# Designs tried in a protein design chat: VH-VL binders against q9h9l3. Part 69

Target 1, 176 residues: q9h9l3
Amino acid sequence: PRKMVAIDCEMVGTGPKGHVSSLARCSIVNYNGDVLYDEYILPPCHIVDYRTRWSGIRKQHMVNATPFKIARGQILKILTGKIVVGHAIHNDFKALQYFHPKSLTRDTSHIPPLNRKADCPENATMSLKHLTKKLLNRDIQVGKSGHSSVEDAQATMELYKLVEVEWEEHLARNPP

## First folded at step 22 (VH-VL)

Design Eh5
Fold by ESMFold2, last read:
Structure Eh5 (fold): chain C 176 residues (1-176), chain A 122 residues (1-122), chain B 107 residues (1-107)
Amino acid sequence: as target 1 above (176 residues)
Amino acid sequence: EVQLVESGGGLVQPGRSLRLSCTASGFTFDYHYMDWVRQAPGKGLEWVAEIRNKFNSHTTYYAESVKGRFTISRDDSKSIVYLQMNSLRTEDTALYYCARDWFDSGYYFDYWGKGTTVTVSS
Amino acid sequence: DIQMTQSPSSVSASVGDRVTITCRASQGIRSYLNWYQQKPGKAPKLLIYDASDLQSGVPSRFSGSGSGTDFTLTISSLQPEDFASYFCQQANSFPRTFGGGTKVEME
């Protein structure tokens, strides 16, 4: 089989009114959930809004954070040549300033068989939290101190495994 | 560029202790798992112990033959992995290799040191 | 423990020969099977990981195949530097275990 990893990122607000999402943490896990990468990342521009309630990012995390350019190089080295699984993964790639081949990209927010298993409309965009609760009987993103990108990447991989055979066959018949 | 240099081997009597060290350079040490693998003279390879990376809590695993006697540990600030070997037996006589372990696709030992020899005899 | 049975224990071959080495696991190990080469007095070197992935810098005459319990290492055209011992190793479960090895010798 093809090599597969899952990714999740946390973003902070930069730019006018803090509306631009900039990468501040990235976690990558292997097929079994082992953590290949988990670093805080210093954006190249000033942070306007840490978005701590959701991101879990605080000023202290930025003091020794890996500069974006270096972190991007480390992350892309792991992702290159692999099937990359994520949830709403377009946002993660945008924050990385990176294009991953569509044929090697899997987005658990846009997989009709996964929605069907969760008794959701096939073409609805469902949250990672909702799918994880429905299909894995687990609560993630608990509390008010922010998301864990490790926890979220691990959940994303587990969700994909539920539909992996069916979805990989579908993509083989219907190349993007 | 990648180097693994083992040290601390020697000749000891049964029941004594040794501490092996493996000094790493040329890669991001704290991202990798690290393992010890041994090879008795003229024999095959035997996995001894593994210590995982900082992102996986430095969790440790041991072969049954050494569990309770050997302790693997690491110092990420110095890029060193250790094997504390207590209550040594003649069956522990081997060349001990330090191995770098990566896990993006399965788990595999992609770089090995030259090893350090441990001889246990009375 | 997962026992790894390697066959043959040794093979005599000539430069240019196709050499096939088999490794069988006592339980399913998915694709988590690695192949190493070891020359006398040297540390093992990784050739193949995850059953079929070629390690960087390893010649393309080496290939691996298999999944589950049965795995094969193939050397398509043996070279003088390929006379060595070869070991398979499973990484599906702890303890990690190695096959008994296959010595490839000049006939």
Scores: ipSAE 0.858, ipTM 0.928, lowest interface PAE 0.7, mean pLDDT 94
Fold by ESMFold2, fold request of step 23:
Structure Eh5 (fold): chain C 176 residues (1-176), chain A 122 residues (1-122), chain B 107 residues (1-107)
Amino acid sequence: as target 1 above (176 residues)
Amino acid sequence: EVQLVESGGGLVQPGRSLRLSCTASGFTFDYHYMDWVRQAPGKGLEWVAEIRNKFNSHTTYYAESVKGRFTISRDDSKSIVYLQMNSLRTEDTALYYCARDWFDSGYYFDYWGKGTTVTVSS
Amino acid sequence: DIQMTQSPSSVSASVGDRVTITCRASQGIRSYLNWYQQKPGKAPKLLIYDASDLQSGVPSRFSGSGSGTDFTLTISSLQPEDFASYFCQQANSFPRTFGGGTKVEME
C-alpha cells in the first residue's frame, strides 16, 4: 500500500505590482479526505494583492496566520516520503519553495486517462472545477468568496481515485 | 518526547460516574485524532471512543457498548482529552489507555499512555 | 462490526526462530490493518501500520503483508525481547476492532 495525500494552496500577490504568487493557505488531506493540515500562512513579504476573488484570503486571515518558515516545516514533514496528489501541483511546490520527487508526484491536470474519462483531448489542461463537475457531479469554487483549499484538495483526491489503478500501473511500467 | 498521561481512574460502584483525563505533550496535539482503548484484566483490547482534530470538527465516535453513557471531549488549548463515564457498569472495569491517532496512511495508534485503572464493583 | 480472527492463539518458539502470525478480517479492510506488541504490565506498542509500514524505531526483523481480508506478521529471527503478546487491529470501519491476540512464549 502507497502512502498518498492531496494538497492544495491559495496564494496572494507580493512583489512588484503584486505579480509574485506567495503562499497564504495550505490544505492537506488523506486518501479518505480527512484533513491533516489547514492553516493560513503569513508570507515573508508585504502583501500587495490579496486576490480575494479567487484566493478567499482577507486581511483578517493574516492576523494570526502561521509564519511561512514555520508552516513550510509543518507541511514538508507531512509530505516527505509520500505520494502527493495535486492539480497543477507545480504551482503549489513553487509557492512552498520545495521540490518533491517526480516518482511520488501526481498531477490531475496532466493525466491522459483522466481527460479521456471527461471526453477531453488527452493533452488538454482542464480546470479542477470543470473536471470535478464533469466526473464527480459536484460544484466547487462556488460564489465570489474565493476558493476553499480543503474542498479543492478533497476533490483532487477523488479525481485521482477514478484513474488510480490505471495510472499507478502505467507509472510502474514507465518510471519517471 | 511524546507523552500521554492518563488520570482519574478509581474504584466506584455501579451507576456512578468518573471522568478520565489524558494530558498530552511533545507533539502538535490539535492536529491529531485521539482515542480511548480499554483492556479488562487478563483480556484483549477494546476500542471505546475517538475524537477527531480541529480541522475535522472534533467529530466523535463511540463503541456501541458505551454510546449514550460515555462522552469524549478535548481542550486543544490545554492539550487534554477527557472521557466522561456515566452510569458505570461492572463490565466497564478495565485499564483505560489514551492513544494518539495519526492518519496519513490508514489510521493507527502510534503512541499509547500507560493507562488508568477503573474498577466498577458493588 | 468487522470481526478479526487471529491465529495461532499462542506459539512456543526459541530465539532465532521465524514466527508467523495471521489475522483474518470478516470483510475487506483494504490495507487498514495495524500490528501491536504488548508485554505484561505495559501499554501496547505499534509495530506495523497500514498492513506493511514499519513504525519508526521498530527493528527490521518485523514485517507485515496482506490486503483485503488476510494479513501476516512475520518475525524473521526471534530475539529475547520479542516474547510478548501481539494484536492485530483494523481501522477501515467503526468500531475499530482488535484480534484476540497471539502469545509468543519461550519454548
Scores: ipSAE 0.866, ipTM 0.930, lowest interface PAE 0.6, mean pLDDT 94
Fold by OpenDDE, look of step 22:
Formats: structure tokens, C-alpha cells, sequence
Structure Eh5 (fold): chain C 176 residues (1-176), chain A 122 residues (1-122), chain B 107 residues (1-107)
């Protein structure tokens, strides 16, 4: 119910040609949208591509960024025992090198009732931006400064709340 | 170990000012909301003020009884939360507690200091 | 403001007794209700948060229940160290408000 948090992460490119997605920012909000965590994170490997256009991450953000291992510990402490809500959340968990129990995970990119409410095909993968516009009448991820992980996490939580009762009942009948 | 240590209490006359401090240790101070709660002698608990963390713009909230007179603030670099009390009244007499506020599942005060006594008397 | 009404204001009990304290909110507060214990000369201690979640380190004989406007703190079997005052507190709205307290005394 309210033992829920929503998470959104921004990643930068590391490794050869910058194809490895490494955690560079993580935001976590509670059920009401209050921000529990929002830190820039320093990847263990050299950043090749900041992907600023999408991530919003710049070199200056890494100057005092929290080392990955420390940040990971902080984040996991917050997530432990909670229902974690995210959009395409497998990417966030992958970047965190952490996988939350499936029974305690909610991915708004794979909730058929949410898509139905947005007049989208139930089995389609819709973007957070699209769902937020359709269901919350709110524009996110606008401008050229890149995404705001706080904004995205808050939107994700609000979207889930629209279908929470129905979806939780469904999951109770059909445990993952 | 989480510790909260209040200081700055004392005896003052009505109309005077007093500044309370609460020094925090043993946890990541700037992640938490901080609150002041007071307790008049032999009475119950009364919430006074809240200041939120750096992620939530250090937004502040006050009890009606202290609005315009009290100011809550914090110095995250020093792990200190303050309560500036102006235009003190006799009814402000109380033991003032500093409390750590967590909000991952609800909003609750999970740690309290021992308090500092404020006495307002003519 | 949301008024929190605790009952009873005091209760006399013996070791081993089941003790029940009630807190009623003047309006719906969902599950944003906390319970604190306070012993004489000591700061309050968190027992229950979010109506029914037991704070780490708190004995399992303490439990909380309720939602909306009516809440209950239960001590299943009173122990000598449980003689104290207890306060409920709503965190649904500002200002945060406490109940008037319940003093659990030895019979």
C-alpha cells in the first residue's frame, strides 16, 4: 500500500565506446512524492559518454558525486522491504547491480490496466512521458537539459496510484 | 549510534529571544527531516516546527502558536538544526525536544534528544 | 487542525494484563498514525509507525491497528517496564498533532 517507493535512475556511458550504462544519478520518492534520495553517483569506471541530452548529467555533476559503492549501499537500505515502483525498472536495477524481489516490484511500463486507462494497447510498452501526458495531463522530460530523475520518479508513483487498487488485487490473485 | 543533543535552553523574561540548537550525529543528517516538539511541565507533547531535507528544498512548517515568532533552520554541513525563538511568552515554557523525522513509510519521529528546558517567566 | 482524542487518560493494570489504548482522529488520517512511549524524565520513544508497523527493537507484545479515524495500541501482556505514558500522533496533515496521552499505572 503505502510501503512503496518510486525510483528513477540516470545513466552515463562507460567502457569501450561508452556502451556500458553506468549509474550516475538516482532518485527515490515516497508514496506522497517526497524525495527520500537524490544523488549524483560516480561510476567506478571512466565516463566516456555523459549522454547529457537524455541523462541531464554533466561533468560538473561528477565533481562531488557519491562513489557508486557507497551510493548503492544507501539506495539498497531505502529499498529493502519496500514495494519498488519504476518505469522500465529493469534498467534501473541493472545499473544498480541489484535486483529487487519480483513480488515487490511494480513496473509501470508493464501494467495493462494502466495502458488501458490511457487508451493504449494493453500489451504495448508506452513511454513514461506519454503515459504522464495522457493520464496526468502533465509534460515531463521537456527541454534540452535532459531528464529529471526526481520528476520521473514522482510521475511514476502518481501513475501507479491510478491503478494501485486494481493491480494489487490482480497480483494477489496472480503472484509473479 | 544516532544521537541528538539539544542546547540553548534557559530562563528568560517574556518578550525576549532564545536560540536552541540540536547537534546530530550517527546518521546522514541531510537526508532527514528534523522537527522540534515541546512538552510543558506535566503536560502532553506539542509539535512545534519541521524543516525538511535538502532534497525537498528545506521547506518549513510551524504550529500556529509559534508562527511569526519562531524560525526553524538547519546547517547540514554541521549537522545542526536550530530553533530561533523570538517574542517569547510564558506559555512557551517547556522542555524542547529535537526529533529526527523519517518518511519512507509514513512520517514518524524515530529518534529524540533528551531535550533542553526553556522557562519564560517575569 | 486535526484533533487526536486518546482514551482512557489513565489506566490501572497489573503485570500480565492486556492493555488497550484508543486514539480517535477528528478527520480521516489514513494510516499516518504513530505511537510513542514516554517514561518519567525521559524522551518519547517510537513504538509503532504507520498505524501498525512495529519499530525495530520494540517488543512484539506491542501492536497497533486501525485506519481512517480509529486506532488502537495494544499491549498483549503488560510487563513491569511498560508502566509509562503513551501518545498517539497523526502525520497526515499539518500541524502535526498528538493525543492527550494515556498513563498506564500499576494497580
Amino acid sequence: as target 1 above (176 residues)
Amino acid sequence: EVQLVESGGGLVQPGRSLRLSCTASGFTFDYHYMDWVRQAPGKGLEWVAEIRNKFNSHTTYYAESVKGRFTISRDDSKSIVYLQMNSLRTEDTALYYCARDWFDSGYYFDYWGKGTTVTVSS
Amino acid sequence: DIQMTQSPSSVSASVGDRVTITCRASQGIRSYLNWYQQKPGKAPKLLIYDASDLQSGVPSRFSGSGSGTDFTLTISSLQPEDFASYFCQQANSFPRTFGGGTKVEME
Scores: ipSAE 0.916, ipTM 0.950, lowest interface PAE 0.5, mean pLDDT 96
Fold by OpenDDE, fold request of step 23:
Structure Eh5 (fold): chain C 176 residues (1-176), chain A 122 residues (1-122), chain B 107 residues (1-107)
Amino acid sequence: as target 1 above (176 residues)
Amino acid sequence: EVQLVESGGGLVQPGRSLRLSCTASGFTFDYHYMDWVRQAPGKGLEWVAEIRNKFNSHTTYYAESVKGRFTISRDDSKSIVYLQMNSLRTEDTALYYCARDWFDSGYYFDYWGKGTTVTVSS
Amino acid sequence: DIQMTQSPSSVSASVGDRVTITCRASQGIRSYLNWYQQKPGKAPKLLIYDASDLQSGVPSRFSGSGSGTDFTLTISSLQPEDFASYFCQQANSFPRTFGGGTKVEME
């Protein structure tokens, strides 16, 4: 089996009305939850909406933030060749302006066995917060201070590990 | 090019102290764990200590043989990792290597310095 | 502590020979096993990490296999530059521990 990392990104709003989701933080953890990467990232365009209550990003975090181009290079270097685990990971990849091979992508928001284990409808899209509480008995994204991408990435990896064997077997039989 | 250069080794008497330094270059230092590994003359390799990166709270780990006597630390602004060795013993005599530790696929030492020699003798 | 038992301690071989070195862990270490090469007067060099992944720049004649407790380093066709000492190292638990080493000597 290939080596796995989990990723979670926080985005802010850019563009004329802040409708463009731009990468502002990215966290990557290894299979054991050790943090490989966690940086605030400066978008190439002016930030219109920090989306702080969700993203946890504040203006002060952008003072010494890593420029997007540099951060993207750093992140891609880590992700290359890995199985990348994320929750609703298409949003992260979009913000990164990067598309990881589908065969090497694992999205915990679309794993029926995971939902089943959490007593949720298999074809429903459950939040990371809900799954984490149900299956790991842990509270994440608590309060109004915004998300922690490190915690979210770690939770994502731990959730995936619960169904890794079954899901990898499924994927082997049904390649994406 | 990744480079690790150890310094600070020397001849000391038992009970004395010595501080080793390892200066790193050619990579993003504060992203990596850093380790010290030693090798006594004509012997095998012995892991000494690890210090984790800024994302993992600079957590430290030590071999039992050096716990309470050695302290690993780092200055990310200078790209230096240190090994403060107190209460040195004759059995601490060894070539001390600094090693870069990466952990995207397991945990491994992918780059090593040339080492610095520590000799503890009466 | 996890004990790493490496065998043999030494092996005499000729150029072109297949050389196999074994490392056994006292308890399960999953795939967290690395192999290093060390030549006299030089620092160790990473050959294999995570049991079977070949480090960039290392010749393909080197390969690693195993999981759990039993691991093997194989040199498919020994070259003159391969005469050296080899060490396994577990990275599953602290303290990190090395095998006793294997010296590959010219026959």
Scores: ipSAE 0.946, ipTM 0.965, lowest interface PAE 0.4, mean pLDDT 97

Design Eh5
Fold by OpenDDE, fold request of step 23:
Structure Eh5 (fold): chain C 176 residues (1-176), chain A 122 residues (1-122), chain B 107 residues (1-107)
Amino acid sequence: as target 1 above (176 residues)
Amino acid sequence: EVQLVESGGGLVQPGRSLRLSCTASGFTFDYHYMDWVRQAPGKGLEWVAEIRNKFNSHTTYYAESVKGRFTISRDDSKSIVYLQMNSLRTEDTALYYCARDWFDSGYYFDYWGKGTTVTVSS
Amino acid sequence: DIQMTQSPSSVSASVGDRVTITCRASQGIRSYLNWYQQKPGKAPKLLIYDASDLQSGVPSRFSGSGSGTDFTLTISSLQPEDFASYFCQQANSFPRTFGGGTKVEME
């Protein structure tokens, strides 16, 4: 049995026209929701679009932000060897320029039993906000100030815990 | 190398106050919870207090035996954790350890200082 | 509070012996149980965390098992440097609590 952490990242736009998603915040929580890591991260390239409405990232957050390379090292140290739980987690890993082993990855956006529990089509991709509301009766990502990666990571972990036993058994029978 | 160095211990009379310090080095201090654990002479270990990291609002927890008398605090800029001990009692006599607390897989004290001795006696 | 009952309080053993120490929690603590070694005049040292995970640098002769309320620390083949006191500690709830300790002595 491996230990679980949940991760959520916020990204800003870099590169031409701001179409490149660069890591600007990363939050990692343990199985109980305690925050192991939560840092603003300075991308290596100039930020063109803070995407504040969604990311919650503002220019002021970058003043003392942790350089990407340093942050990446810190984050990877925490993730290594863990079962990493996330929502649409491929985006987080892409932003981290890191790929966690598939066998140790849990994506709550692609867990049919979780969708079933939420009375959603099993093969549909539901938002974290929707699942959290439906299954945890909690509102996240409220307002126009952007997301909280800590809140989202915690919600993600709690959602996964609802289907952990069933899903882990499924994965044991059907390794990715 | 992770290092924890306690200081501030000494001999005091009951009712007096003492402040312990633990200076940390060799790791990212503000990422870790910090705890105090004490050991009376010839006795076992007793958890005293915990203070959580900057991500968890520096929340504090105390053993019942010290609640209302002891205060744990930290200065992340200096990598120091403190234990303010007021209204000291004879039963507070112990070697006081500072311990680094990590919590990625459960919660555990992976590094300990050498301790500082507190003696409360009339 | 969660009481941790550790047994035995002391054990006499010889080099090469298999030594088993048990710790029982007064209520379920899941796997949030740690084992520490303490030698005379020294600070405790983490051996096992989360019931069964071996701390880096700790010899493989040390192992931990259990979940819920009953836990075991095993030294598969006791070495001279293993004569010490051992403590279990629950991290499930506050206050954190330790077992009473087990002193492993030379026979």
Scores: ipSAE 0.945, ipTM 0.965, lowest interface PAE 0.4, mean pLDDT 97
Fold by OpenDDE, last read:
Structure Eh5 (fold): chain C 176 residues (1-176), chain A 122 residues (1-122), chain B 107 residues (1-107)
Amino acid sequence: as target 1 above (176 residues)
Amino acid sequence: EVQLVESGGGLVQPGRSLRLSCTASGFTFDYHYMDWVRQAPGKGLEWVAEIRNKFNSHTTYYAESVKGRFTISRDDSKSIVYLQMNSLRTEDTALYYCARDWFDSGYYFDYWGKGTTVTVSS
Amino acid sequence: DIQMTQSPSSVSASVGDRVTITCRASQGIRSYLNWYQQKPGKAPKLLIYDASDLQSGVPSRFSGSGSGTDFTLTISSLQPEDFASYFCQQANSFPRTFGGGTKVEME
């Protein structure tokens, strides 16, 4: 039942106007929060906007970054067959140009029991930062240095664990 | 092909030191935890030490029987894990295995070397 | 430390037999239990991890079950190459600990 990992990705802006979100970092943690993967990733296209305030990505991180195709292979190898937990995970999968089976995907931004536990509207989309503060009494994404994908992945896993039993039962009765 | 090759074993007197090496190939070494497991002649398996990967600060763990005497370390650039064994005792006599440790679903040793023999005798 | 108690210590069986080996942990280890096979003069080989997951390349006649404190390794139909020693190992806590082993011998 613990064949699950949590993923969090950071994206930079590519394309003519920097509007394309390209994978620049990916972190994967196991059920216990141990880090399975954490690499800076070099997009195939020129980076126009590092989005550092949010992504934490800087030019220096790209010097020895893993090429996207290689990183994607490494990441997919880890994710294959697992339950993948993430927050707004569709963005991560889009950046990875990979879509995990829906039945094996858990998005903490769309789990009503989690929102209920946090005294939020069940159908609202709450931020990872808010849920983490409310339910784990922990501050993440603090400061101006950008996000830590490892920290965010770990928080995501911990949040999911709070509702795992209830949510897995729900999914068993209502398969996606 | 994943390969783990241990070396450094030998015959030593009590109180002496040995350093074991395990050279890894065929996989991304710095992604994996690495462990040493030993087996005394005709006995079962005994976990000795673990060193975690670069993502987990190379944190180390030791069996109580070797704590303070043995040190596990790694050189990711060379794909080598080491076991420095000081103050060796007769009860340290064993075949020492290097094992690759993966932890995507639980924690398990999915590949083992052939081992290197350490004999501590007066 | 978590003590792992395997039973039996040895078992005599014939080809085609169903063989069951049990492992009991002194405290709860969730599903963090692995099974290894070791043949004479060879290194251990991973069979089952996380209590019930079959390692790639391992025949389907091997299966693992259990959670908490009681675990079982089952060989549904023993083959000649299965005569060996088997060890359970908990990975819930440090130090990692192994069971005492079970030797499966030819009857």
Scores: ipSAE 0.941, ipTM 0.963, lowest interface PAE 0.4, mean pLDDT 96
Fold by ESMFold2, fold request of step 23:
Structure Eh5 (fold): chain C 176 residues (1-176), chain A 122 residues (1-122), chain B 107 residues (1-107)
Amino acid sequence: as target 1 above (176 residues)
Amino acid sequence: EVQLVESGGGLVQPGRSLRLSCTASGFTFDYHYMDWVRQAPGKGLEWVAEIRNKFNSHTTYYAESVKGRFTISRDDSKSIVYLQMNSLRTEDTALYYCARDWFDSGYYFDYWGKGTTVTVSS
Amino acid sequence: DIQMTQSPSSVSASVGDRVTITCRASQGIRSYLNWYQQKPGKAPKLLIYDASDLQSGVPSRFSGSGSGTDFTLTISSLQPEDFASYFCQQANSFPRTFGGGTKVEME
């Protein structure tokens, strides 16, 4: 069975000096890149720094954004019971205030066979932009308007597919 | 409670038009894909058209037999799916179902309306 | 278009019997195969999606298996409410296509 989705989040700065990362957008795609979820999310804390250069989040996006508690419920309903693919996915789960089972989690920033395909050190933590350019011949996160979490989630799924057979077999032999 | 209620069927002559509506309730309509599937009397099921959700640009797809004659559309604010059927032919005679389409694991029609009957004859 | 060949076209069975219905795709469709039940005068009802996943509220006596081109729906112990027609449907490619159906009727 392929109950697999990919997730990407954009964060804004909250807390003292805007250094805490809080969820402000979340996108979830299915195995084929179809978008299951893509909403702007209003953090429960005051936004100190929109981080727009990277997040793409502006004040107007927050006017009708889904409150965090509601969005979290919608997102977790989609993630429950599924293999969830992400890039540096611990940051996404932290922003969601959520723990997903390790056996169902795939992190494209730490898959040795994927790094090997990109001619990168096996234990390096590689950026999504670099892996996507190298392995998919596509540019993501282009321009000064910030990242697209839809684009990033789709790229993450495509990267995982390059090593899916190999890595799923490895994990079956080496359960976490 | 999920509900899909089709309307707009009837008896029409070949070459005429009809517009079907499907009113949805009880779920997050604008997150789902929506499809029309038809069943001719005593026959099997035939997929007709699909319209995708707001996150996928409401992209549309059609069976070859209806392409250019039928148009699927949706109004997310009213939770309604439409099927505009132009240049109707005798072979379009069928019970037309509205189906909710979810896509977290493959693509599947997890809820169907009761259907509305379209009869094309002279 | 992907042709879905469903067999048998009908089966006569008794309550308690194991019933097996097969569906063959003209091309590989991965696991993107769904099964529906339809009773006379009623809309289809989803039983199994993505080849083997049981829809919520569907009894566990229903199961699906297969991948690629060959798929099977099994009813482990037929119940009176299971006398109906069954359709497979592929969702790998457009147009979505259905099998011709299998009528399960009382012996």
Scores: ipSAE 0.864, ipTM 0.928, lowest interface PAE 0.6, mean pLDDT 94
Fold by ESMFold2, last read:
Structure Eh5 (fold): chain C 176 residues (1-176), chain A 122 residues (1-122), chain B 107 residues (1-107)
Amino acid sequence: as target 1 above (176 residues)
Amino acid sequence: EVQLVESGGGLVQPGRSLRLSCTASGFTFDYHYMDWVRQAPGKGLEWVAEIRNKFNSHTTYYAESVKGRFTISRDDSKSIVYLQMNSLRTEDTALYYCARDWFDSGYYFDYWGKGTTVTVSS
Amino acid sequence: DIQMTQSPSSVSASVGDRVTITCRASQGIRSYLNWYQQKPGKAPKLLIYDASDLQSGVPSRFSGSGSGTDFTLTISSLQPEDFASYFCQQANSFPRTFGGGTKVEME
């Protein structure tokens, strides 16, 4: 049984000089790319740097954004008990202030068979944009208006599917 | 407590219209897909229509037997799903269920209302 | 449309019996097969989704298995409350389609 979802988050800068990353958008998709969740999220602290060029977050998105505490509860309800797929996913969990069991976590930035399919060094950390272009023949994160977390979550799921059988067998033999 | 309450059924002549409503409570309505499923007297189950959630553009799907005659819609602010049924036929006679559809692992109807009866005759 | 062929159409059984109901899809549906129970005068109730996952609150005597085209619902030891009709339903493709049902009756 494949109880599997993919997640992607966008962060804004908070804290001193805007260097702390705080959650401002989260998207979750099912195995087929249907969107289970996609909300703008209001951090509990002052936003110093919207990071719009990468995050796509603007002040207008915060007007009706879901407060972080409420959004976190909604998101964790979806993630509980699932295999969660992401790219550099520890950053997403950090922004959620959440720990997901390693046995149920899949990180497309650290899957050697996926790198091999892309003709990349197996142990290199490759960007989502690069892997998506090489393996799915798609351009994501195009332009200077920011990333789409829905698009990125969908791409992440499709990348994982390319190695799913092999990697799930590997993890069964080599529990994290 | 999750609740789905259908209403708007009744007895009508062929060619007439009815609008069914399903009022939802006790869950995050705008995150779920919503479906109508019908059951003719003494018969099995037939899927009728689906409307997806706000994140998937409220996209709609219909059984071939109802395409062009039925319209599914939703009002997320009121937590209501509707089925507008035009040009009704005797074969549309059934108990109509509203179903909550969740899709984290496949797609499945995890909660059903009690249904509302539509009878098309004469 | 994906045709769902459910068998048998009815079963006469006694409390304590093992009951097996099968469902065959006209083409592959992966694991996207659900099972519902319906008692007379009541709405259907989800038992099993995604072929083998037990819905919360459903007794462990119910189990599902299969993938692709062939699926089975098993009741390991029939209880008095299990006399009902059972329906399979595929969710792989539109339109969603149901099997014809299996009525489980007391013998």
Scores: ipSAE 0.854, ipTM 0.926, lowest interface PAE 0.7, mean pLDDT 94

